VH-VL binders against b8ga54. Designs and how they scored, part 10

Target 1, 230 residues: b8ga54
Amino acid sequence: MRVPQTIAIDGQSAAGKSTLGALLAEALGYLYFDTGVMYRALALAALRAGIDPDDEAALSELAHQLVIDVTQPTVADGRQYTVLVNGEDVTWAIRSPEVERIVSRAARFPSVRREMVRQQQLIGQRGRVVMVGRDIGTVVMPNADLKIYLQASLAERARRRAAELRSRNIDMPLEQIAAALAERDALDAHVSQPAADAIILVNDGLTPAEEVALVLNRFVYSEQALENGH
Key: E = the ipSAE of ESMFold2; O = the ipSAE of OpenDDE; V2 = 0.75 times the mean of E and O plus 0.25 times the DockQ between their complexes.

## First folded at step 9 (VH-VL; framework fv_indenebart)

Design r1 (at its last look DockQ between E and O 0.69; V2 from the best seeds 0.00; counts 0 for: pae O 6.1 > 2)
Fold by OpenDDE, look of step 9:
Structure r1 (fold): chain C 230 residues (1-230), chain A 122 residues (1-122), chain B 115 residues (1-115)
Amino acid sequence: as target 1 above (230 residues)
Amino acid sequence: EVQLLESGGGLVQPGGSLRLSCAASGFTFSSYAMSWVRQAPGKGLEWVSSISGSGGYTYYADSVKGRFTISRDNSKNTLYLQMNSLRAEDTAVYYCAKEGDWEYFYYGMDVWGQGTTVTVSS
Amino acid sequence: QAVLTQPASLSASPGASASLTCTLRSGINVGDYDIYWYQQKPGSPPQYLLRYKSDSDKQQGSGVPSRFSGSKDASANAGILLISGLQSEDEADYYCMIWHSSAVVFGGGTKLTVL
């Protein structure tokens, strides 16, 4: 049986895309690639260059100048992947609070996104990758062997987020979490849609382990997986 | 550049009231929770209060519950701390601090103001 | 009875490594908590250093040297701030912090002296 070489995971915010992606990649020995790190890398580069996150022209130019690569972990320090910017390991640097503060602003421009997508596609073409992010199945890897759109109810997503916060001993009201998720859904509603050939996976009530098992058994190591089209 | 600037500190008598302000710049103010942390002379840090980005949820230390009120005006990028029924033990430098919230959880206080001094004395 | 306990002071020589401990009260497991660390120099506000939950879940503050790192000692039920290659500029007060019961809790702080 043919195992998908490229797996695209899209879905709603807080649906568990990253968790599913990481676990699938681990199970298959694939690269786990969260495309968000590309934008974080850009933000880091912008900060270093003193570029205003609101300067579209400068950010676009910067994006075209950067060579961003993502590979399997090269260092056993707990990382899930290695992020390189022009050959420099910036895996942890992109996690700085300063980057987090501006990444959304730097990433909002279409010209920047186009270049990031181009570079993401280069990584995807290597194969043996589970790519997670935005519009992966439709824009970044339209020919992915397997496309998954992860979906969950707002209530379930809120509960999951709450549990995640509680694991850090942060008790945030469920209503606040739900409201934040709803706002993000509203912003993404017209932009992030499942690919026509994507499987819609509703994961309400599933543990991460159950979800991974389901995907592996039903869509990776099965005849059904072979029917998943291009 | 992210900046926080506290104001409103001063000398007040026990039982009096004072309102602190924190002017924020360099980030989307409404997207981040904010906190007040105080430090008595020669003492350690003590958390006072936190407020969510939207302002809908507030949290208080037991030592200030019922006396202090945290609020924010997102249209003005300003954080407030209304302090009533002030006591001598409330004497401290009061810092406002920015917290973080992104897809990757960040709830540390990554940016601090210079602080404003509150002295409660008869 | 304090949730977080830090030694009042610690001294170390330049170039050496300093380990600052943040011991959690019995009954709460350090493994369950994100440990935040702050540095405060005289006359200055605190500065965020890092957050440590695990080796795979940690964050470094902006501009914070890599010689600052976090870890945990499960046997001691403590968070650890490790400063390698100690420099004179590292002389400061260091505070640990956690979220606990929907509240922020700081340790008492450790004064680090560089001899």
Scores: ipSAE 0.024, ipTM 0.541, lowest interface PAE 6.1, mean pLDDT 90
Fold by ESMFold2, look of step 9:
Structure r1 (fold): chain C 230 residues (1-230), chain A 122 residues (1-122), chain B 115 residues (1-115)
Amino acid sequence: as target 1 above (230 residues)
Amino acid sequence: EVQLLESGGGLVQPGGSLRLSCAASGFTFSSYAMSWVRQAPGKGLEWVSSISGSGGYTYYADSVKGRFTISRDNSKNTLYLQMNSLRAEDTAVYYCAKEGDWEYFYYGMDVWGQGTTVTVSS
Amino acid sequence: QAVLTQPASLSASPGASASLTCTLRSGINVGDYDIYWYQQKPGSPPQYLLRYKSDSDKQQGSGVPSRFSGSKDASANAGILLISGLQSEDEADYYCMIWHSSAVVFGGGTKLTVL
């Protein structure tokens, strides 16, 4: 097999990681997911068990009791993947407002993160996967066959976010969006760095289709990629 | 548990002023936009005003522009509605509602308070 | 004139399905909007039910049963709230809502009666 079996996509907030990841996975027939779903699954389980999301010991114990899996879609309802917790399909339940409100609190603990990363690594070991996150190429899949770190200028990322909001008829000032993205970049700086062997892709001025074609042609099907035999 | 508690309602004369408060708990208040929505007796819901998490951006229904001012004090986890030049048509239950975070308004007003009653009559 | 129109009332039997409509005025297209739905019982504040833009872009409210779902009827220019397996506790007022021109707009509400 000359085609990469594991693809890690990291990068800046609003740089288009999820769009690139989903399109690459579709082109290759691979599983796609953002690893944030692991923490959402834990948060949901904590809510159902009445566990305080600030109780590290209880959350860590819960994390070790759960089996969280991500698979290809099992229902034709608009999902991009199916999320299972101990065999229960929680794909839509993990996206509820109550889960959203607590996921960052639950996810901050090192012991919780260590167990979630272990389970992400098990999913990655199956191969034929595109994982999207902030530390996939450095921590989750350090030996991924292809690692991409997406970058775009603050101005470009702000325009993309503004377009997303306008598609929902929300007209938020561009300067406010840019300030929020810059704040997010500062928060992420100490945990989201490119792996040493990552391809740095600056995607200013590229459409999603152009970006996917570039990655496929240069880094998946190129003469160099084929000769490396990953 | 997210909780919103309105106060400051009451009986007021036409042309008078009133300030509503909404005490918030159970979430990071400054991360979320907030709204006031009112309901006249026997009538439907009418959006009044919204404010961004930082307080830097405010939006008003045409019916209240120039008369009402929305504000927030993030250090006290409190939302306010200053209501001036009150009219009989402003008589309603006023609800405080939490929206999604400022970049994710699309998941709606997911938590509402119990409301506070404003009656404008002479 | 009104941005959103809902029928004033609807009746349905226990165990049946109810289909509540929220029609957008001419000049705007339901396909371009997130449609939000709220339930309100007498003496209580509204409760968020769900948001629907498309099958791949939707959100169920916290604790809202899956028998509540959203859809759109493009030919009627309407958002739809479907309630399957009606129960007596589903008797309530239902409001749709959109973001339109940087403002929140509610429909007039539909009173659902379960007979």
Scores: ipSAE 0.346, ipTM 0.760, lowest interface PAE 4.4, mean pLDDT 88
ESMFold2 (binder alone), look of step 9: mean pLDDT 92; pTM 0.943

Design r2 (at its last look DockQ between E and O 0.71; V2 from the best seeds 0.00; counts 0 for: pae E 5.0 > 2)
Fold by OpenDDE, look of step 9:
Structure r2 (fold): chain C 230 residues (1-230), chain A 122 residues (1-122), chain B 115 residues (1-115)
Amino acid sequence: as target 1 above (230 residues)
Amino acid sequence: EVQLLESGGGLVQPGGSLRLSCAASGFTFSSYAMSWVRQAPGKGLEWVSSISGSGGYTYYADSVKGRFTISRDNSKNTLYLQMNSLRAEDTAVYYCAKEGDWEYLYWGMDVWGQGTTVTVSS
Amino acid sequence: QAVLTQPASLSASPGASASLTCTLRSGINVGDYDIYWYQQKPGSPPQYLLRYKSDSDKQQGSGVPSRFSGSKDASANAGILLISGLQSEDEADYYCMIWHSSAVVFGGGTKLTVL
């Protein structure tokens, strides 16, 4: 039986893309690649260079100068992947509060995104990858062997987020969570659409384990699912 | 650069009122929860109050409930603490602190102001 | 009764390692909590050091040296701040913090003296 070499996962915010991606990658022995880390890497580089996150020209130039690579974990310190910028391990550095504060601003420019996509494609071409992010099935890996669009109701996503926060002993009202998610949906509604050949996976009511099992058994190892991915 | 600057501290009599302000800059103010933390002379840190990014939700320590009111004006990037019915035990340096994104509260209080001193004495 | 308990003081020599403990009250499992750590030097506001939930879920404050690390001791039901290669500049008060029932709770703080 054929196993897809490249798996693209798109979907709504808080639908569980990262969880699904990580677990699938683990199950298959693939690279888990959240494309968001590349933008964080750019943000880190921008901070180090003293570049304003609102300076499109400077950020674009920086993006073209950087060589960002993502590999399977090279250190057993709990990381899910290793992120390299010009050969430097920045896996944990990209998770600083400073990076988090500016990453959205630095990543919003089309010129920056084009370069990041180019570099993401290089990683994707290696195969044996589960790539998660934005427009993966349509733009980054249009020829992915398997494309999944993860979908969940707003209420379900809100509950999941609430549970995640509660696990950190933060009790945020569902209404507030839902409102925030709805705002993100509105922003993404015209940009993030499923690829025509993507499998729409509605995961309402599914545990992460159930979801992974479903994907593996029905889409990863099934011939019918593989045909739909092309 | 992220900066927080407290103001409004001073000397006040017991039972009096005081309003603290915290001016924020260097980040999208409305996206982050904010907190007040105080420290009595020679004592440890005590959480006072927190407010969501939008201002829709507030939280208070039991020691200040009913007396203190946290608020914010996102158009002015300013955090407030209205303190009423002040007591001697409220004497402290009051810090404003930036918390994490209200959607993703993975961070602690990652940025602190220099603090403003409140002294409650007859 | 305190949710978080810290030793009042700790002394260590330069170059040594210091382990600061933050013990959670009985009935509250340390495994369920993110432990936040802050450093406060005399005359200065607190500075955020790090957050530790697990080895796979931790975050370091900006500019915080790697010699500061977090961990947990399940048997002691405590969060641990480890300072390796202790330096004189590390002399300060250290506070742990958790979210508990949607409230912020600080420990009493530990005064670390570098001998």
Scores: ipSAE 0.028, ipTM 0.660, lowest interface PAE 3.4, mean pLDDT 90
Fold by ESMFold2, look of step 9:
Order: structure tokens, then sequence, then C-alpha cells
Structure r2 (fold): chain C 230 residues (1-230), chain A 122 residues (1-122), chain B 115 residues (1-115)
């Protein structure tokens, strides 16, 4: 008997993918990461090399030269994972405003995305991983032991984001938050689709604790999951 | 390289109007909220107004509500501040600033322009 | 009662550390806020230095040396900007800022003199 070794979490923006992923990984002792860090690592390397983020050929060459790895935390400084670029710890450097300003420009090229997916696949092959993204169950880990596609209504996602912002004393109109989420949904519609074998989890009305318990009890430790883990 | 270039400042009599512009480049303009911040001669920084990336939501300091209007034209990568009913206390250097993305829980102003000077005197 | 209070000036020696405070008024708690810090040199626009919420939730500005760091003093209800290894180019005005219920609020600024 065994539990799933690879878990893919895809889903809508603000549906709680990162919260679920981090909590599941903690419960299982697994590596957790959002694959967006791969593109931030590339963006950082491009900035350091003086490469124009709109130069596809130079970015693709850089992506092939880099070895990007994500591991369990190696430093107790509040990080959820350690990000290495050619062995250099860049975990906090990839969160800088300069990286954030260019990451979408650097990430848009298909040749860049193919190489980043290849490196994500290498990380996934090690097992004991919860990977969060948009196409994890369809492209990165098509054979993941457990695939979850997380959904919530637009209204519920907007309320959750609003509560998160209010906890930081940021009062943003609910309608503004909902409009931004709807715009993101439209942009992502043809990219972020459930894998055919994904469990669709609609989490309207669930707390994070209830959601984690549901996943663990029904899909990780259930009699059916244990039988299928031969 | 992110660049913000303000223009439209000048000398205006009390009760007059000016329109400030801020030309933006080096980032996806429509993805980011923008702000105006002013600094009177010898004084500290005072936030004036902010606008969402889409332009659908605007915020104003109490001192300028009803007199100033922030707007943006995302097709021209340009931020505007329409200033009406100007008063001597509006005399300042006006900076435009780029804010962060609300999805990343960052609203600080990470890039600032060089500023444009508005002087309101009789 | 001002929302944010900063001392008007502070002096420190080259190579020493300077601790710049940003005190929130009574009735609001520094623990609930992201504290932003800006540096302004004469004749120049402000420059973003860093944001501090907690040790696990912080951001360094682009090109800002690691000798600039943020923290909080909960008992004083204050955000802190620490500048270690002071250099002559650190002489500047320093502003703290918070986002407070649909408004941005700046402190009055502290003039740091490196003597």
Amino acid sequence: as target 1 above (230 residues)
Amino acid sequence: EVQLLESGGGLVQPGGSLRLSCAASGFTFSSYAMSWVRQAPGKGLEWVSSISGSGGYTYYADSVKGRFTISRDNSKNTLYLQMNSLRAEDTAVYYCAKEGDWEYLYWGMDVWGQGTTVTVSS
Amino acid sequence: QAVLTQPASLSASPGASASLTCTLRSGINVGDYDIYWYQQKPGSPPQYLLRYKSDSDKQQGSGVPSRFSGSKDASANAGILLISGLQSEDEADYYCMIWHSSAVVFGGGTKLTVL
C-alpha cells in the first residue's frame, strides 16, 4: 500500500491552489512549489546577463544553459522552498520588483516554455512532490498519481481575495477584484483546462482545513486510493 | 528599463486648471495601478491619487477630491491628472509612480518619474 | 494625531548603524501593516528601498543593498529601517509609507546625516 507520490494541482486563479498545495505537501512531507518560479528564475538570469526580455533567440539559448532546481527549504528564513540557478540560491532574488516587471515578457515564447516544462518534468520525476500551476496535470506531469483541478465561483474567489487583502488593511472594492479575476479567467480559458483524469474539486463554502481533510481522506488515504497505489 | 516621464506643469493663477501627463514605457502599462504623489517646496511627500490598471477604480486624497481627476489611456501608455480649481496649497512637484500588482500583494510605488512642477500664485 | 510619525533628523557615523523609526498612531497596530520605505536625495525623486510585513513576507527594492533591512518594534508600535555599515551616500531623506483603507499615507520624513 502506498499514497500518491506525485500530485498535480491546477485550477482557477484565487481558487486556493497554493494554500491547498502547501498544506498537502506539509501533511505528506513532500516538496511543494508553484511552477511560476521557473520563469522568475529565467527572468532573473536574463536581467543579470543584460538580455532583452523580448529577444526570443537569446532567451531560449539562456533557458537551455540554465539548470533550475527547486528543493525543500535549505534555510530557515520563512521560505516554502529553495530555488537554485546553476547551484546559486536565488529564492528571494526572484521575488524582486524588477523580476516581476519582466517575467511575463520572458515567459511568453513557446521555445522558452518548452525548456522550462522539460526542467519541471525532471523535478517531478523525483516523486514526493506537489506541483501547482496551470497545466501540471496535462503537460508537466501527465502521469501524476493524483490530479486535482480546483474550482470556485467567481463570487467566492473574489470574497476570499478581498478577505486576504483586508487582513493586510487593504480595502479594495469587491467588484474590482471580481473584474480582475474574470479578466484572468478569460485569458487563461484555453490554457488552464482540467486533465481528463483530474478530480474536479469545487470548494465553495469550504475552509482550507476542510478542503485539506477532504482531499487527504477521500483521495490520498481512502480505500480506493490505497488499492490503486500498488 | 521602466521609464515614467511627466509633463504639463507650469505657472497658474488660483482657480485655474492644468492637465498633467505621464508617459510610461518598459512595462505592461495596463497591468499596473498608477499614482500621483506631490511634494511642496521644502515639505514631505503627499499622496494625491491612484488609479487601477483598467482605469475603472480611482482613489483620491481628501485635499483634492472633487477638484482633481485621475485617468489613463492604456492605448497610449499615458497617465493623466486633470487639476481644476487650483489653490496656492497645490504648489508642488508632482511625481507619477508605478504601483505593484494586487495579485502579488504589493501596492508600493517601485518606480517614480522625475516630476513636473506646478506653481499656483497670483 | 498624525497616522505616521518619524523623527525629523538623525545623525550617525560612517560604518555605524542607523535605526530609523516610523511610529503608527494609537488605535492602529504596526503588526497589521506592510511598511514601505523610500529614500530621497536632494533634487531627485524618491527611490523605493524595501517593504516589510514579517521575516517571511518582505521585499527588497531593485539594486538596494542588503545592508538596508526592515523590521518592526511591536512595543513601540513602529516600523524600523535599519541601515548597517553606513556610507556617505546614505545621507538622504527617508520616508515610511502604508496603505491604509483606500489611501496612501507617508510619514513626515527623517533627514539622515552621516558624520
Scores: ipSAE 0.222, ipTM 0.678, lowest interface PAE 5.0, mean pLDDT 87
ESMFold2 (binder alone), look of step 9: mean pLDDT 92; pTM 0.942

Design r3 (at its last look DockQ between E and O 0.46; V2 from the best seeds 0.00; counts 0 for: pae E 4.8 > 2)
Fold by OpenDDE, look of step 9:
Structure r3 (fold): chain C 230 residues (1-230), chain A 122 residues (1-122), chain B 115 residues (1-115)
Amino acid sequence: as target 1 above (230 residues)
Amino acid sequence: EVQLLESGGGLVQPGGSLRLSCAASGFTFSSYAMSWVRQAPGKGLEWVSSISGSGGYTYYADSVKGRFTISRDNSKNTLYLQMNSLRAEDTAVYYCAKEGDWEYFYWGMDVWGQGTTVTVSS
Amino acid sequence: QAVLTQPASLSASPGASASLTCTLRSGINVGDYDIYWYQQKPGSPPQYLLRYKSDSDKQQGSGVPSRFSGSKDASANAGILLISGLQSEDEADYYCMIWHSSAVVFGGGTKLTVL
């Protein structure tokens, strides 16, 4: 099997998309590209320009004016990628509290998203990329060589989220976590669906390393297709 | 600009009730957990309660459990603290504070209001 | 018995470095906790300074000078707030905070005096 040059990863909340994406990219020597950083970059630019996150027209115009690029790490400071806005390294700046506070508002407009997708596609066209985000396999990279939809049972995702919360010393009952995840699933159900040609990878019981190994051996290096749901 | 503005403080007798409000602006209110923290005169900070962005999950300090209720109206970008059975030891400046996303606790209480004063005295 | 213990006061000279400690109760490992730090000046609400879990997992508050940094002392089971190049404006109360057992826990606070 030919090594895919473009890998799209979609999936449920708390399924581990980012982890899988980062590890796959590392294993393949590819760019790990979380498309969320594009919107963060926009938010940062909006803040700098004094644009209201609720001003769709201004944000749309800004989006069209920005040249956002994402590349492999250019600095060995622990970053997974380098984010450039009009040539400026904003990799860490986009992680500011100010950006965090407004990114969801700035990103909600279809006109903004359309332009962001366009720029994301430019990055994807370079190849050698593992792209993670929303609607990657259907909208951003509909022609990706490999499309993965990462799925996990609600119980498994709840356990994972619980572990994450515990790392912050938040002990939330699994039932509550599951309920929250289920609610999010319901909200996303009509928006985020697997691409028709996506491989559904159920990762229940798998460690991140095992997931990567599975993808590499079964989808990347092997001629044998993995069955959906493994 | 991110802003929190507390209101509802005042003088109340022991056993009385008071409802505090915190008006939020400048951020996606429903995306962030919110907290109440109080400070008695000349004393340190004491956490009172926290609530998730959606309002589905609440946490309370032992000292206020059963007496205080935290809630929020995301349509109004407002946080509330219903205080019942108030005691003298509840006298404090009450701050509302913005926390992080319940999915990602990467942020502390990064925005605080100016506080509202609650005095419980006979 | 307190989960977090801070010295009541600390004095340091301008330009010097001040290390504020936040000692965790015996039985809980500082390595497992994110340590949050806050600064409070008289008549003002607390201000978020930073979060420190590890050197690879830390975050600076908005507008907080780089001379404020976090660390941990495993041997002392303590979080450390380091203020380098101490300035007069740094005179304030400093509180550490953790999440513990689904509750927010503050230290007693340290009053830092700049001599």
Scores: ipSAE 0.026, ipTM 0.541, lowest interface PAE 4.2, mean pLDDT 90
Fold by ESMFold2, look of step 9:
Structure r3 (fold): chain C 230 residues (1-230), chain A 122 residues (1-122), chain B 115 residues (1-115)
Amino acid sequence: as target 1 above (230 residues)
Amino acid sequence: EVQLLESGGGLVQPGGSLRLSCAASGFTFSSYAMSWVRQAPGKGLEWVSSISGSGGYTYYADSVKGRFTISRDNSKNTLYLQMNSLRAEDTAVYYCAKEGDWEYFYWGMDVWGQGTTVTVSS
Amino acid sequence: QAVLTQPASLSASPGASASLTCTLRSGINVGDYDIYWYQQKPGSPPQYLLRYKSDSDKQQGSGVPSRFSGSKDASANAGILLISGLQSEDEADYYCMIWHSSAVVFGGGTKLTVL
């Protein structure tokens, strides 16, 4: 009997990727994270070293010098994972506005991206991992044992985003939220395609618990999944 | 580096009009909501108005509704505040502020301009 | 009835700690809000210090020293800005802020004097 060792979850903004990923990883005892972690770690290291985030050669050299690791939480402080850079815990430091302002500039270089993807793949090779994003199954983990592409109607995604905003006392019209999600979909269209071998999961009307149970029962522990294990 | 530079302040008679501008750089302007916040001499901060990244949704403090209009030109990376029917109590320094990251659902003002002074007096 | 209330002034000695409060009016609960804090020195624009929702959901502003931290006092219905190891440059006005309903709301500000 074989269960998937690497699980890629891609999908539309506000479709529930992070919720499914975290719950699925919890149910399996797997590591959960997204690719943004690697680039934020690099951006932080670049800031600390005084490296210009627009200098490709310096960033590429830095990327090759860093060992970026993501593990199960090592501290009970609400984190979903622990991020290490050369052994230093940077889990919260990578969430600063300073890092967020430069991460896309640092991440645009193909040479940087190739090294970050290589390190992501090394984490994936350890197995027992759920990676979440928009292009995980097509670019980051093209050989993932299980690939899921989440979809939900625009109306359902807008409702979910509205509920999150309301829980923080931000009252935004539902039409405004829907328009923002549609704009994001258009911006992401060139990278947010399901992999050819991805399972398309439309989750309108499913609770998170029902969604996790569906994935586990149909695609992790099913007779077909057990027979088709890599 | 994110920068916000206000202009267009000055001395205006009661009942007059001014248009404030805020030139933005160092970020994708159309992706972020923007705000105006004012501060009367010797007083605290007062939120005036906010506008969504696309410009389709606007919000106003009750004290300025119907008199002020917030707008943006995303092709010029510029935020505007059209101020009509000005009153003495509108005298303040007016700050332009960038609202937070839409991805994290937060509307905190993480970057502020230096401000432009509006004085409404006879 | 003001949505946010801050004491007008507070003083403390260099090296001590200051605890600045931001009290929400009755009918709304501090636990449901992101509390933003801003510092303003004379003649300068406000500067973002930090945001606090919970210990697992918080953000330090760029270049803001770790001696600035946020918390909440649920029994007082208040957000708290703690400044430890006070330095003379911490003398400033401090504002709290929330998004409430469809409006941004600032507190009245606290003038911190470091003596």
Scores: ipSAE 0.228, ipTM 0.664, lowest interface PAE 4.8, mean pLDDT 86
ESMFold2 (binder alone), look of step 9: mean pLDDT 93; pTM 0.949

